# VH-VL binders against q9umr5: the designs that were tried, part 249

Target 1, 268 residues: q9umr5
Amino acid sequence: SYKPVIVVHGLFDSSYSFRHLLEYINETHPGTVVTVLDLFDGRESLRPLWEQVQGFREAVVPIMAKAPQGVHLICYSQGGLVCRALLSVMDDHNVDSFISLSSPQMGQYGDTDYLKWLFPTSMRSNLYRICYSPWGQEFSICNYWHDPHHDDLYLNASSFLALINGERDHPNATVWRKNFLRVGHLVLIGGPDDGVITPWQSSFFGFYDANETVLEMEEQLVYLRDSFGLKTLLARGAIVRCPMAGISHTAWHSNRTLYETCIEPWLS

## First folded at step 11 (VH-VL)

Design xa35 (framework fv_acimtamig)
Fold by ESMFold2-Fast, scan of step 11:
Structure xa35 (fold): chain C 268 residues (1-268), chain A 123 residues (1-123), chain B 106 residues (1-106)
Amino acid sequence: as target 1 above (268 residues)
Amino acid sequence: QVQLVQSGAEVKKPGESLKVSCKASGYTFTSYYMHWVRQAPGQGLEWMGIINPSGDSTDYAQKFQGRVTMTRDTSTSTVYMELSSLRSEDTAVYYCARVEIPFSDYDFWGDYWGQGTLVTVSS
Amino acid sequence: SYVLTQPSSVSVAPGQTATISCGGHNIGDKSVHWYQQRPGQSPVLVIYYDSNRPSGIPERFSGSNSGNTATLTISGTQAMDEADYYCQVWDSRTYVFGGGTKLTVL
């Protein structure tokens, strides 16, 4: 039988977004138990990411406990960051494949309509003033806002992303790294036509330098220092990169070709 | 500039099938969803369904399930809406509209609309 | 099926404020979008996600949404604002439109 699949949604999202993904899984892996978590739906997705991690943790514990052969995670957009933290804080997770669908793993720095909805008169160049305040850190989107022109502020103020990436010290960092390294496969999916995740290479642990030039994962300090295990996972052959052009941000969970190419092979 | 150009008016008989086209230009065709909305004479707007041009996924309003089919041709940046088993009640102006999806595929709105296609169904 | 209720018509004098309501059970928990349709023309988006204006829409258009009522407000109403206005939400599995409100100026 196939391992159970747990799905974690993204910003302003809900389980409804994954209806096509569930159809694809049922067609290729009939009998798979798929649980799409209905927590922090819609506007509740704006709650601080550590609050979301705690809630999702409570929901996944009984699922993992009932699946001694392991489970798979499919985590979309912001949900990929929730899953990153879950894998680090859970000393008993049994995740085989962690499939990250276009998640801003190194952060977000984009002047998109999504941010203009929340902060209509703000430009990406001045959003650091809001996000790197204690008030701003009460919003999930600010927890992974990564302004490459104010990296010192990001490192000091980020209550979530800088900590889970090991960019700032934390008492639990060694345990978080040990826990994360128990994952079987880290499957990274994303592409240049996403239109929301900026830079799109953030889904593959690439990010802007101070000149807004993208540096890939192997040039990042978090990789070079092996802060949470990326270098170790790559050396084990456990990191899979699956970029695909022509897919917009809201289509990663509803494109059959993407599913067959990037997701289906990892759902043993 | 974003433009959606629809096929011309049609006259159909009950029981026939309708196929309306909507050609997109001025943006990356596969980066936005497209939905179809109709409006009977003197009536309000009625949603029919939505298509993701980058894939094969579609969602149809329950009322039209089994009668409507939405397809796309990426080589011509065109979306099609086909409605079968036509009735006189299907007389309407049919609109395509580009869908602005901010964060998820269920919370969306139409930001640019085609000019509409008048379809008259009568004996 | 989720139902949105709008008044069939609203009349206002030029320069006055017009308010168009959109009623729905717990609509304040949903995102409301508003469209303007002039006779013989395609709909035009005037407000999205409760209160945001697309580029090109005058600042006199605003929206709000709480409890069981969403409201489109047009301040300093002009003759050119005469049109049918539709509210819209996404309810789980479907795109729901209100019945439309005819705004008459003068």
Scores: ipSAE 0.011, ipTM 0.575, lowest interface PAE 8.8, mean pLDDT 89

Design xa36 (framework fv_acimtamig)
Fold by ESMFold2-Fast, scan of step 11:
Structure xa36 (fold): chain C 268 residues (1-268), chain A 123 residues (1-123), chain B 106 residues (1-106)
Amino acid sequence: as target 1 above (268 residues)
Amino acid sequence: QVQLVQSGAEVKKPGESLKVSCKASGYTFTSYYMHWVRQAPGQGLEWMGIINPSGDSTDYAQKFQGRVTMTRDTSTSTVYMELSSLRSEDTAVYYCARVYIPFSDYDFWGDYWGQGTLVTVSS
Amino acid sequence: SYVLTQPSSVSVAPGQTATISCGGHNIGDKSVHWYQQRPGQSPVLVIYYDSNRPSGIPERFSGSNSGNTATLTISGTQAMDEADYYCQVWDSRTYVFGGGTKLTVL
């Protein structure tokens, strides 16, 4: 009788990463139908995010159709951005809880080993030259690269995040906002010891200003303008913030205390 | 400066159990996975298993499942590997190594290794 | 189970370029890491994520990975580079090592 749970993985990830999460759900909510989507695994996670959204949408539609009481989404890291777009582009989604596990909701601005692997001579300060090109926008990680020192380029070149966040105009923005607002609960999870998501407050819609000072969600223009519904959701009591210290990026889906505190309460 | 210091060499008889320690220093212990790799004389490297930063989750190679146990003591920054029901083919140098996993459980690599612990199993 | 294939030995003259191959099905879709092990010593990471060098590893060491073959290249090979070299990938549920290549500097 529990609502089905759909899990969307992150960058260079696969369903294997969620083995412990599935054990926890089975222990606390026995009988829950959990589907971990095995799409865009490994290197395929580098495909453009709009391509991933289309593929995940096709997989999610039949699951939602079979669950008239609703479903829950658990979306990890980059997968949280996929789920953001799914909730906006689907006119008929029935998502109750959208649980975002350490996802860069306002973008990423940090030196990481995978960025070094893809672009060996690049530093975070010069990645904007690559990411904000048409070629760079064919890689998922560049779709949410948000250089606070080149915000004009981010706003003009981002083919995904700037549009889904309502930071740049799009013909579908009004419909996307209306669709997103149908979500029952937006559960945001993240923490200062993540070590990958930079700034870690991006998981809570906070981000750097031009001086690399973090401004929290309520100080962001996208919140103040209610561009995609954050202010409306917060006023409705639908946003849950669950920060936890001591958890590294790859541990969010395999820590029992985190699960019991931040995830389990939202799996009705 | 990252250092991993392992316990000293051991001589064991068949059927006994082995417990090797690996003490970490020079970094935030609770931010990194640790894995164990062994090497029989004249042979290549063989992965045994991995333990997460908090020490509450382990994953073992199929060959060692049921015989190996990995634990962590975060108060002493020490990881342990215990191998039971020893046989002569368990004679090897046992290494601990720090594992960096930047985004997911998909990709593992060891960046710093302990000095190794020689274990001889003789009948 | 996934298998990494390395030549058992490679010989090179001092100052010449040594290449050590690591073969695996679609290995170009995986991240390859390389370890150097001198006799009686612990393994040392020399290349991670196909082509990146850790701090302290000479520029003579480089790596590449495409198709079915990853390659470790050592230019201007020196006597001190004589060692066993292992490639490594993560595959599904296992940490997979190649069999190792003994590099001899003639």
Scores: ipSAE 0.005, ipTM 0.477, lowest interface PAE 11.6, mean pLDDT 88

Design xa37 (framework fv_acimtamig)
Fold by OpenDDE, second read of step 12:
Structure xa37 (fold): chain C 268 residues (1-268), chain A 123 residues (1-123), chain B 106 residues (1-106)
Amino acid sequence: as target 1 above (268 residues)
Amino acid sequence: QVQLVQSGAEVKKPGESLKVSCKASGYTFTSYYMHWVRQAPGQGLEWMGIINPSGDSTDYAQKFQGRVTMTRDTSTSTVYMELSSLRSEDTAVYYCARVGVPFSDYDFWGDYWGQGTLVTVSS
Amino acid sequence: SYVLTQPSSVSVAPGQTATISCGGHNIGDKSVHWYQQRPGQSPVLVIYYDSNRPSGIPERFSGSNSGNTATLTISGTQAMDEADYYCQVWDSRTYVFGGGTKLTVL
């Protein structure tokens, strides 16, 4: 039998967003128990990510308990960060494949229509004024806002991304690293035509330097320092990178070719 | 200024197909889902379906499954809705409506509507 | 299927407060949107997410949602407010409209 699959949605999404993915899984892996978690839907996805992590944790714990052989996680967009954090705080998770589906794993720094809608009077260059304030950090978007021109503010004010990345020292960093390393495989999916994740390489832990030059995962301090286990995972062959062009952000969970190429192989 | 301009009124016969266009302007076309809603004369609003920003994913109301097709042309910023096997009860004003939040097809219903396209189906 | 229930009609005198209800099972747990449709015109969003007004919508329009009833309130009703009003929610697999309420300003 196939291991259960748990799906976590993204910003302004719901479990319904994954209706196509569910269909694909049922077709290719019949009998798979797929649970698309219906938590923090729509506007509720703007709640602080730690709150979301707690909620999703409560939902996945009983599922994991009933699946001693392990489970797979498919986590889309913002959900990918939620899942990474979830795996960091859970010392007893049994996740085999963690599939990060077009997630801003290294943060977001872009002028997207999402941003314009939420902060109509702010450009990305000025958003640090909002996101790195105490009240700004009450919004999920700001929890992974990563301004490369204000690294000091990011490191000091980011209450989520900087912590799960181990970029800011905290007492749980070692334990979180240990927990995260329990994952069997980290499958990173994304692509240049996403249009939302900025830079798109963030889905692969790439990101801007101070000159807005995109550096790869292996050039990131979090990798070099192995602050949360990326270097270790790569060394053991546990990281899979699956880039795909021609897919917009809202199509990652509904593209059959993408599913067959990047998702299906890791659901066995 | 967001604008949705629909194609003109049509008269059809039973069994034919209709295809209504909705040309969008004043915003980033490739960032927003588009709804189609119709309204029979003297009746309420009826949801037909939704198409995602890229046009590669659609969701149709159960009632129209198998008869409706929604498409997008990004080069012309136009969304299309085709309804086949027309019946007299398909006589209605058809509306396109933009979802109010970018990149979302959940809970953020239409903030801008086209002017409507009257389609009359009669023998 | 999820059903939204609206009164078929509501009448108010100019300057009075009009209240239009939208009933649905545990509708308070959903986000309700309201549309105004004047005769011969397209629907216009007047309330989204229960109580938020889009730009350009007068302050006299307000909304609330709790329990099994969402409510659109129009204070100081004007002749121009005469229209059909529809509530709308998202439910599981579809978007659901109420049957509409005709508001008459006497």
Scores: ipSAE 0.255, ipTM 0.738, lowest interface PAE 1.9, mean pLDDT 94
Fold by ESMFold2-Fast, scan of step 11:
Structure xa37 (fold): chain C 268 residues (1-268), chain A 123 residues (1-123), chain B 106 residues (1-106)
Amino acid sequence: as target 1 above (268 residues)
Amino acid sequence: QVQLVQSGAEVKKPGESLKVSCKASGYTFTSYYMHWVRQAPGQGLEWMGIINPSGDSTDYAQKFQGRVTMTRDTSTSTVYMELSSLRSEDTAVYYCARVGVPFSDYDFWGDYWGQGTLVTVSS
Amino acid sequence: SYVLTQPSSVSVAPGQTATISCGGHNIGDKSVHWYQQRPGQSPVLVIYYDSNRPSGIPERFSGSNSGNTATLTISGTQAMDEADYYCQVWDSRTYVFGGGTKLTVL
């Protein structure tokens, strides 16, 4: 029988967004128990990420407890950051494959239609003034805003991403690293035509330097310091990279070729 | 600035199919989902389905499942709604409407609407 | 399936307050959006997320939503407000519309 699959959605999403993904899983792995979590749906996805982590944690505990052989996580966009934190804060998770669908793992720095809709008078160059305030950190999108021109402010003010990436010290960092390293496979999916995740390489732990030149994962300080275990996972052969061109942000969960190439092989 | 311009009125016979177009301008076409909603003469609004212009993701109201198909052409920023096996009860004004929040297919309003396409099915 | 109920008609004199109800089981747990449709025209969004006004919609339009009833309120009603009004929610896999209320001013 197949391991259960837990799906965590993204910004302004709900379980409804994954109807095609569920169809694909049912076709290739009939009998798989798939739970798409309907927590923090729609506008509630703007709630602080630590609040979302607590809610999703409560929902996944009984699912994991009933599956002694392990579970798989499929986590889309912002949901990939929730899953990153879940794997760190849960000292008893039994996740085999963590499949990250186009998630801004090193953060976001883009003038997207999300920003135009949420902050009509702001641009990416000045959003740091809002996001790195205490008020701004009450919104999920600001929890992973990573302005490469104000990295000192990001490191001091980010209440979520800088902590889970080990970019700023936290009392629980050693335990979080130990917990995260229990994952069987870290499957990273993303691509240049996403159009939302900026830079798109953030889905593969790459990010802008101060000149907006993208540095890949192996050149990041968090990797070089092995802050939460990326270097250890790569050495173990546990990191899978699956880039695909031609896929827009809202199509990662509904493209059959993407599913067959990047997701299906990691569902057991 | 945002405009949704639909194709012109049509007269159809029962058993035929219709294909209505909705051309978008003034925003990034692929950033917003699009609804199709119809209204029979003197009646209320009825949701038909939703399409993601960025991909091939669609969903249709159960009443229209098997008869409706929604497609898009990103090169012309146009969405299409095709309804087959027409009946006299399909006489209505057909509207396209943009979902009011970018990149979302959940619990949001129609912020901009096309002018409507009258389709008459008779005889 | 989920059903929204609206009165078919409401009449008010110019300058008076009009209220249009939208009934649904536990509708207070959902987000309600309201559209205005003048004769021969496309629907226009007047309220979203229960009580928010889009740019360009006069302050005399307001909304509320609690329990089993959402309400659209138009204070100081003007002749130009004469139209059909529809409430709308998302439920499961569908967008559900109320049957519509014809507002007559005069």
Scores: ipSAE 0.797, ipTM 0.901, lowest interface PAE 1.2, mean pLDDT 93

Design xa38 (framework fv_acimtamig)
Fold by ESMFold2-Fast, scan of step 11:
Order: sequence, then structure tokens, then C-alpha cells
Structure xa38 (fold): chain C 268 residues (1-268), chain A 123 residues (1-123), chain B 106 residues (1-106)
Amino acid sequence: as target 1 above (268 residues)
Amino acid sequence: QVQLVQSGAEVKKPGESLKVSCKASGYTFTSYYMHWVRQAPGQGLEWMGIINPSGDSTDYAQKFQGRVTMTRDTSTSTVYMELSSLRSEDTAVYYCARVGLPFSDYDFWGDYWGQGTLVTVSS
Amino acid sequence: SYVLTQPSSVSVAPGQTATISCGGHNIGDKSVHWYQQRPGQSPVLVIYYDSNRPSGIPERFSGSNSGNTATLTISGTQAMDEADYYCQVWDSRTYVFGGGTKLTVL
């Protein structure tokens, strides 16, 4: 029988956003128990990411306990960061495949309609003034705002991303790394036509340098220092990269070809 | 400024099909879902379905499943709603409305509405 | 199927407070949105997400939602507020509208 699948949504989403993904899973892996977590839906997805991690943690514990053979995670957009933190803070997770659907794993630096809706007069060049304040860190989107021109502020003010990426010290870092490394497969999905995740290579742990030139995962200090286990996972053969062109941000969970190519193979 | 401009009024016979257009301007067309709502004369609002303008995904109200089709054309920033096998009870004003949260199909509200398209179905 | 119940009409004197109810089973667990529709015009959003006002909507409009009833409140009601008012929620895979309430200011 197939391992249960747990789905964690993104910014402004709910379980309704995954209706097509559920149909695909049911067609290819009938009998799979799929739980799409209805927590922090819609505007509640703006709550601080550590608050979301705690809530999702409480929801996944009983699901994992009932599945001794393991579970799979499918985590979309902002949800991919929630799942990264879940895998680090849970001492006893039994996740086999962690499937990250177009998630800003190294952060976000781009003008999007999410930001325009929340902060209408702001541009990416000046958003650091809001996001790196105590008030701004109460919004999930600011928890992974990564301005490459203000690295000092990002490192000091980011209450979430800088900590889970090991870019700033944390007393639990060693335990978080050990827990994360228990994952069976890290499946990274994203593409150049997403239109929201900026740079799109953030979904593959690439990111801008100070000149806004993208450096890929293997050139990041996080990878080189093996801060939370990326280098170890890659050496183990546990990282899968599945880029696909032609997919917009809201289509990752509803594209059949994407599902068959990048997701289906990892749902044992 | 955000504007939704719909096609003009139509008169149809029972059994024919209807195709209403809604042209969007003043915002990034592919960033907001669009829904269709109708209103029979002297009656309330009735949701018909929602479309993702950046993809081909749709969802239709159960009542219209099988005879409604929603499509979009990104080159003209236009959404279409086609309703087949028309009946006299399909006489209504048809509205397009933009979903209020960017990139979301959850718990939507219509923050901007088209002016409406009156469709009369009579024999 | 989920059903929203509104009174068919509400009358209020100018300057007084009008309240329009929207009843639904456990509606307090849902997000309620409110629309104003004047004769021959398209709906206009006046409250979204239970209690939030869009830009341009006067402060006299407010909303609340708890238990089995959501309420649209219009303080200092003016003649220009005469219209039909509709509540709306999302339930499962469907967006549900109330039957509408005609507000008369007299």
C-alpha cells in the first residue's frame, strides 16, 4: 500500500487549491491517504512562520504516528519553508519524500502582487525597511524576505529563514541538522516561468549575490558549510532536482505533466 | 485603475449557446483569479464558477457542471464564460468579478465587478 | 448544500443604525463578505473577511461574525445607502450567496 501524503499549502491558500493534485494522486496511486492540512488558510497564512510551524507540527504528529512505514510531504510555495522547519524541529519525523513545489528555500527578492497587496506603496528596493522591523517580522512573507543588498539586516532581523538555513547561530542548530538529515528524499521543483518566486532558482537553493547574479546551491555558504545537511544529502544521492519551464506559480499543483514527471515517481 | 469591461446584451433562443467576454485592465491579468456570477431578474446572486487566468484550471458550481466552460486569452487579458443548452430560466445578468486576493482561489470576495451582461432567453 | 438566510427587507430612519443579519450553521467559522447593489448597477464590495472595509467605503459600515449569525451594521444611515445587500461565504467547493436584503431609508 502507498504511504500517506501530507500536503502543506502556501500564501493565501487552502486545501481547495489542491483539488487537482488530489485527483492525480487518486488516479495513479488509488488508496493513498492524502491529508491536506486546513491550517493558516487565506489571510491567516500571513501569521509568523514559527507560529505556523507549531500548528502544523501538532497536526502532523498523529498522522506520522499511524504510519510506521513513513509518510510523504508535498509542500507548496511558502509551505515548503514550513516543512523545512518541521523536519528540523521534529525529533521523530518519519518523512520519506519531502516534495518542495516552487518554494523560496533561500528567500524572496522580487516585486510581486502579494507584496503590492500587503504593502501597496513599497518596492523590492525599500521593503527591507518594513520587513526587517519587529512589526514586519510578524508577517510570514517578511520571514523569508532576503534582500541581497542588505545582508547585514537580513542576518540580524530574520527570525525564521536565516535561522533554519543556518546563516545565523541558534542553540538548536546541531539537533535541527540531525533531524533534517533523516529525510529519505528532498525533491526540489521549480521553474523559470513561475513569475512569483524571485529568483526562481531559490526553489533549488540558488540565490542572488550583491550584484543580483544568481549563484546556484553548490556556491552557497549554507551548502559549503553543510549548515543543515544539503551537502550530506547530495552526497547520499537524496536530492532530486526537477525544473520545468512553462509553469506559472499557481499552476504547480494543477499541472498533470508536472505531476507525472516530478511528483508521481516519489509517492511510493 | 482596475476595470472589467463585459460584452453587450444578447437575445437567445432555447437550445442555443451563450459566450460572454470580460476584458480586464489596470492590473496584472494573470495574478488574480476571476469568477462568474449571475442574477436572474428580481432574484439574488448565483455563483457559476472560477478560472485561473495564468493556467487552464477551472471549477464550476454543481448546477452548471457539464454545460458551462470558462476560458481565457492572456494576449487580450480577456476571460470568457460559455453556457450551452440555454433555457428560459437562464435569463439573467451575468457578471465577471476579480477575486480579492492575488494568486488565490480561497474564500474569495469580488473586489471589482464588470458592468454585467443581460442575456434574455425566449422563444 | 449550505444555505445563508437574510431578512427580505429592513427599514430604518435617516441617521439611525441599520443591522442586516446573515444566518448560517456555524457561520462564525467561515469568512463573510458583504455586497451593496443599487438598482441597475453591479454589486459593490462593502465588507470583506467579516469586518474589513475596502478603500473608499465609509467608516459607518462595519461587520461582525460569530456563532450562527453574521451582521452588517450601517451607523448614521443615509438615503444613499438604500440598496440590496448580499452576504457571501465559501463552503467546501462552492461560493454561497444569501438571498439579499432590501434596505429602505425612510
Scores: ipSAE 0.763, ipTM 0.888, lowest interface PAE 1.3, mean pLDDT 93
Fold by OpenDDE, second read of step 12:
Structure xa38 (fold): chain C 268 residues (1-268), chain A 123 residues (1-123), chain B 106 residues (1-106)
Amino acid sequence: as target 1 above (268 residues)
Amino acid sequence: QVQLVQSGAEVKKPGESLKVSCKASGYTFTSYYMHWVRQAPGQGLEWMGIINPSGDSTDYAQKFQGRVTMTRDTSTSTVYMELSSLRSEDTAVYYCARVGLPFSDYDFWGDYWGQGTLVTVSS
Amino acid sequence: SYVLTQPSSVSVAPGQTATISCGGHNIGDKSVHWYQQRPGQSPVLVIYYDSNRPSGIPERFSGSNSGNTATLTISGTQAMDEADYYCQVWDSRTYVFGGGTKLTVL
């Protein structure tokens, strides 16, 4: 039998967003128990990510308990960060494959209509004024806002991404690293035509330097310092990178070719 | 200023197909889902389907499965809805409606609507 | 299938408060949107997410949602408010509209 699959949605999404993915899984892996978590849907996805992590944790714990052989996680967009954090705080998770589906794993720094909608008078260049304020950090989007021109503010004010990355010292960093390393495989999915994740390489833990040059995962301090286990995972062959062109952000969970190429192989 | 301008009224025979266009302007076309909703004369609103920002994903109401096709042309900022095997009961005003939240198909609220396209199906 | 129930018609005198209900099982757990449709015109969003007004919608329009009933309230009703009003929700696999309520301003 196939291991259960748990799906976590993204910003302004719901479980319904994954109706096509569910269909694909049922067709290719019949009998798979797929749970698409219906938490923090729509506008509720703007709640602080730590709050979301707690909620999703409560939902996945019973599922994991009933699946001693392990489970797979498919986490889309913002959900990918939620899942990474979830795996960091859970010392007893049994996740085999963690599939990060076009997630801003290294943060977001781009002008998108998402941002324009939430902050209509702000550009990415000045959003740090909002996102790195105490009230800004009450919004999920700001929890992973990563301004490369204001690294000091990011490191000091980011209440989520900087912590799960181990970029800011905290008492749980060692334990979180240990917990995260329990994952069997980390499958990173994304692509250049996403149009939302900025830079798109963030889905692969790439990101801007101070000159907005995109550096790869292996060039990131979090990797070099193995602050949350990326270097270790790579060394053990546990990281899979699956880039795909021609897919827009809202199509990652509804593209058959993408599913067959990047998702299906890891659902066994 | 957001505008959705639909194609003109059409008269069709049973068995034919209709194709209504919805040209969008005044916003980032590739950032918003588009819904199609119809309204028969003297009746209420009926959801037909949705198409994502890129046009590569659609979801149709079960009632129209197999007969409806929604497409997008990003170069012209136009969304299309085609309905085949027309019946007399398909006589209605057809509307395109933009979802009010970018990159989201959750909790459809149409913040902008086209002017509607009357399609009459008669022998 | 999920069903939204609206009264077929509501009448109100000018200046009075009009209340239009939208009933649905545990509708309070859903987000309700309201549309106004004047004769011969396209629907216009007047309330989204239960109680939010889009830009350009008068303050006399308000919405609430709890339990099994969502409510659109129009205070100080004017002649121009005469229209059909539809509530709408998302449910599982479809987007559901109420049957509509014709508001007559006497």
Scores: ipSAE 0.023, ipTM 0.577, lowest interface PAE 5.5, mean pLDDT 92

Design xa39 (framework fv_acimtamig)
Fold by ESMFold2-Fast, scan of step 11:
Structure xa39 (fold): chain C 268 residues (1-268), chain A 123 residues (1-123), chain B 106 residues (1-106)
Amino acid sequence: as target 1 above (268 residues)
Amino acid sequence: QVQLVQSGAEVKKPGESLKVSCKASGYTFTSYYMHWVRQAPGQGLEWMGIINPSGDSTDYAQKFQGRVTMTRDTSTSTVYMELSSLRSEDTAVYYCARVGYPFSDYDFWGDYWGQGTLVTVSS
Amino acid sequence: SYVLTQPSSVSVAPGQTATISCGGHNIGDKSVHWYQQRPGQSPVLVIYYDSNRPSGIPERFSGSNSGNTATLTISGTQAMDEADYYCQVWDSRTYVFGGGTKLTVL
């Protein structure tokens, strides 16, 4: 039998976004118990990420408890950051494959139409004024806003991403790293035609330096310092990178070729 | 500047098929969903269906299921809506509308609309 | 099937506040979008996700959504606001429009 799959949606999403993914899983792995979590749907997805982590944690605990052989996580967009934090804060998770679908793992710095919806008169160059305030940190998107030109403000004001990445100190950092390292596989999926996640390499732990030049995961301080276990996981052979061109942000969960290539192999 | 330009007015007979085009410009065509919505004379708006950015997924309103087909041609930045087995009740202005959306493949709204295509179905 | 109910017409004097309701069972749990359609023209988005205004839409347009009623409010109503107004929600794979409200400024 296949391990249960837990799905965590993204910004302004709900379980309905995964209707095609559910069809694919049912076709290739019939009998798989798939639970798509309907928490923080729609506008509630704007709530602070730590609040979302707490709610999703409460929902996944009974599912994991009923599956002693383990579970798989499929986490889309912003949901990938929720799952990052879940793997760190849960002392008892039994996650085998953590499949991250185009999630801004090192943060977001982009002037996309999706961001213009939330802040229509703001530019990416000015958004740091809103996001790195106490008020701004009450919004999920600001919890992972990573302005490469104001890294000092990011490190001091980010209440979520800087902490889970180990870029700013936290009392629980050692325990979070230990917990994260229990994951069987970290499957990273993303691509250049996403159109929302900026830079798209953020889905693979790459990000802009102060000159907006993308540095890949192995060049990041969080990797080099092994702050939350990326270097250790890579050494174990536990990190899978699956980039794919031609896929827009809302299509990662609804493209059959993407599913067969990047997701299906990791749903034991 | 976003523009959606639709094909011209048509007169059809009952039982024939209709194919309306919507040519997009001023944005990355393959990044946005497209709605089709119609409006009978003096009546309100009625949703017909939606097609995804890559053109491989569609959702249709129950009323039109089996009669409507939506397609995309990325080489011409054009979306098509085909409606078969026409009835006099299909007389309407047909609109295409680009979907503005925050990160979802549902709960969409139309942020830019085509000028409309009047289709008259009469015997 | 889910149904949205709007009054067929609303009349206000110039400069007064117009309110257009959109009724639906537990509509407060859904996201409501509003369109303005002037005679012979295409719909124009005026409010999305309950209360957000697109760029270019005057600040006198506002929206709210609670319980069984969503409301579009137009303060200081002008002659140019004469139009049909439609509310819209997503419900279980379907996009539902209200019947429309004709706003008359006289």
Scores: ipSAE 0.015, ipTM 0.585, lowest interface PAE 7.5, mean pLDDT 90

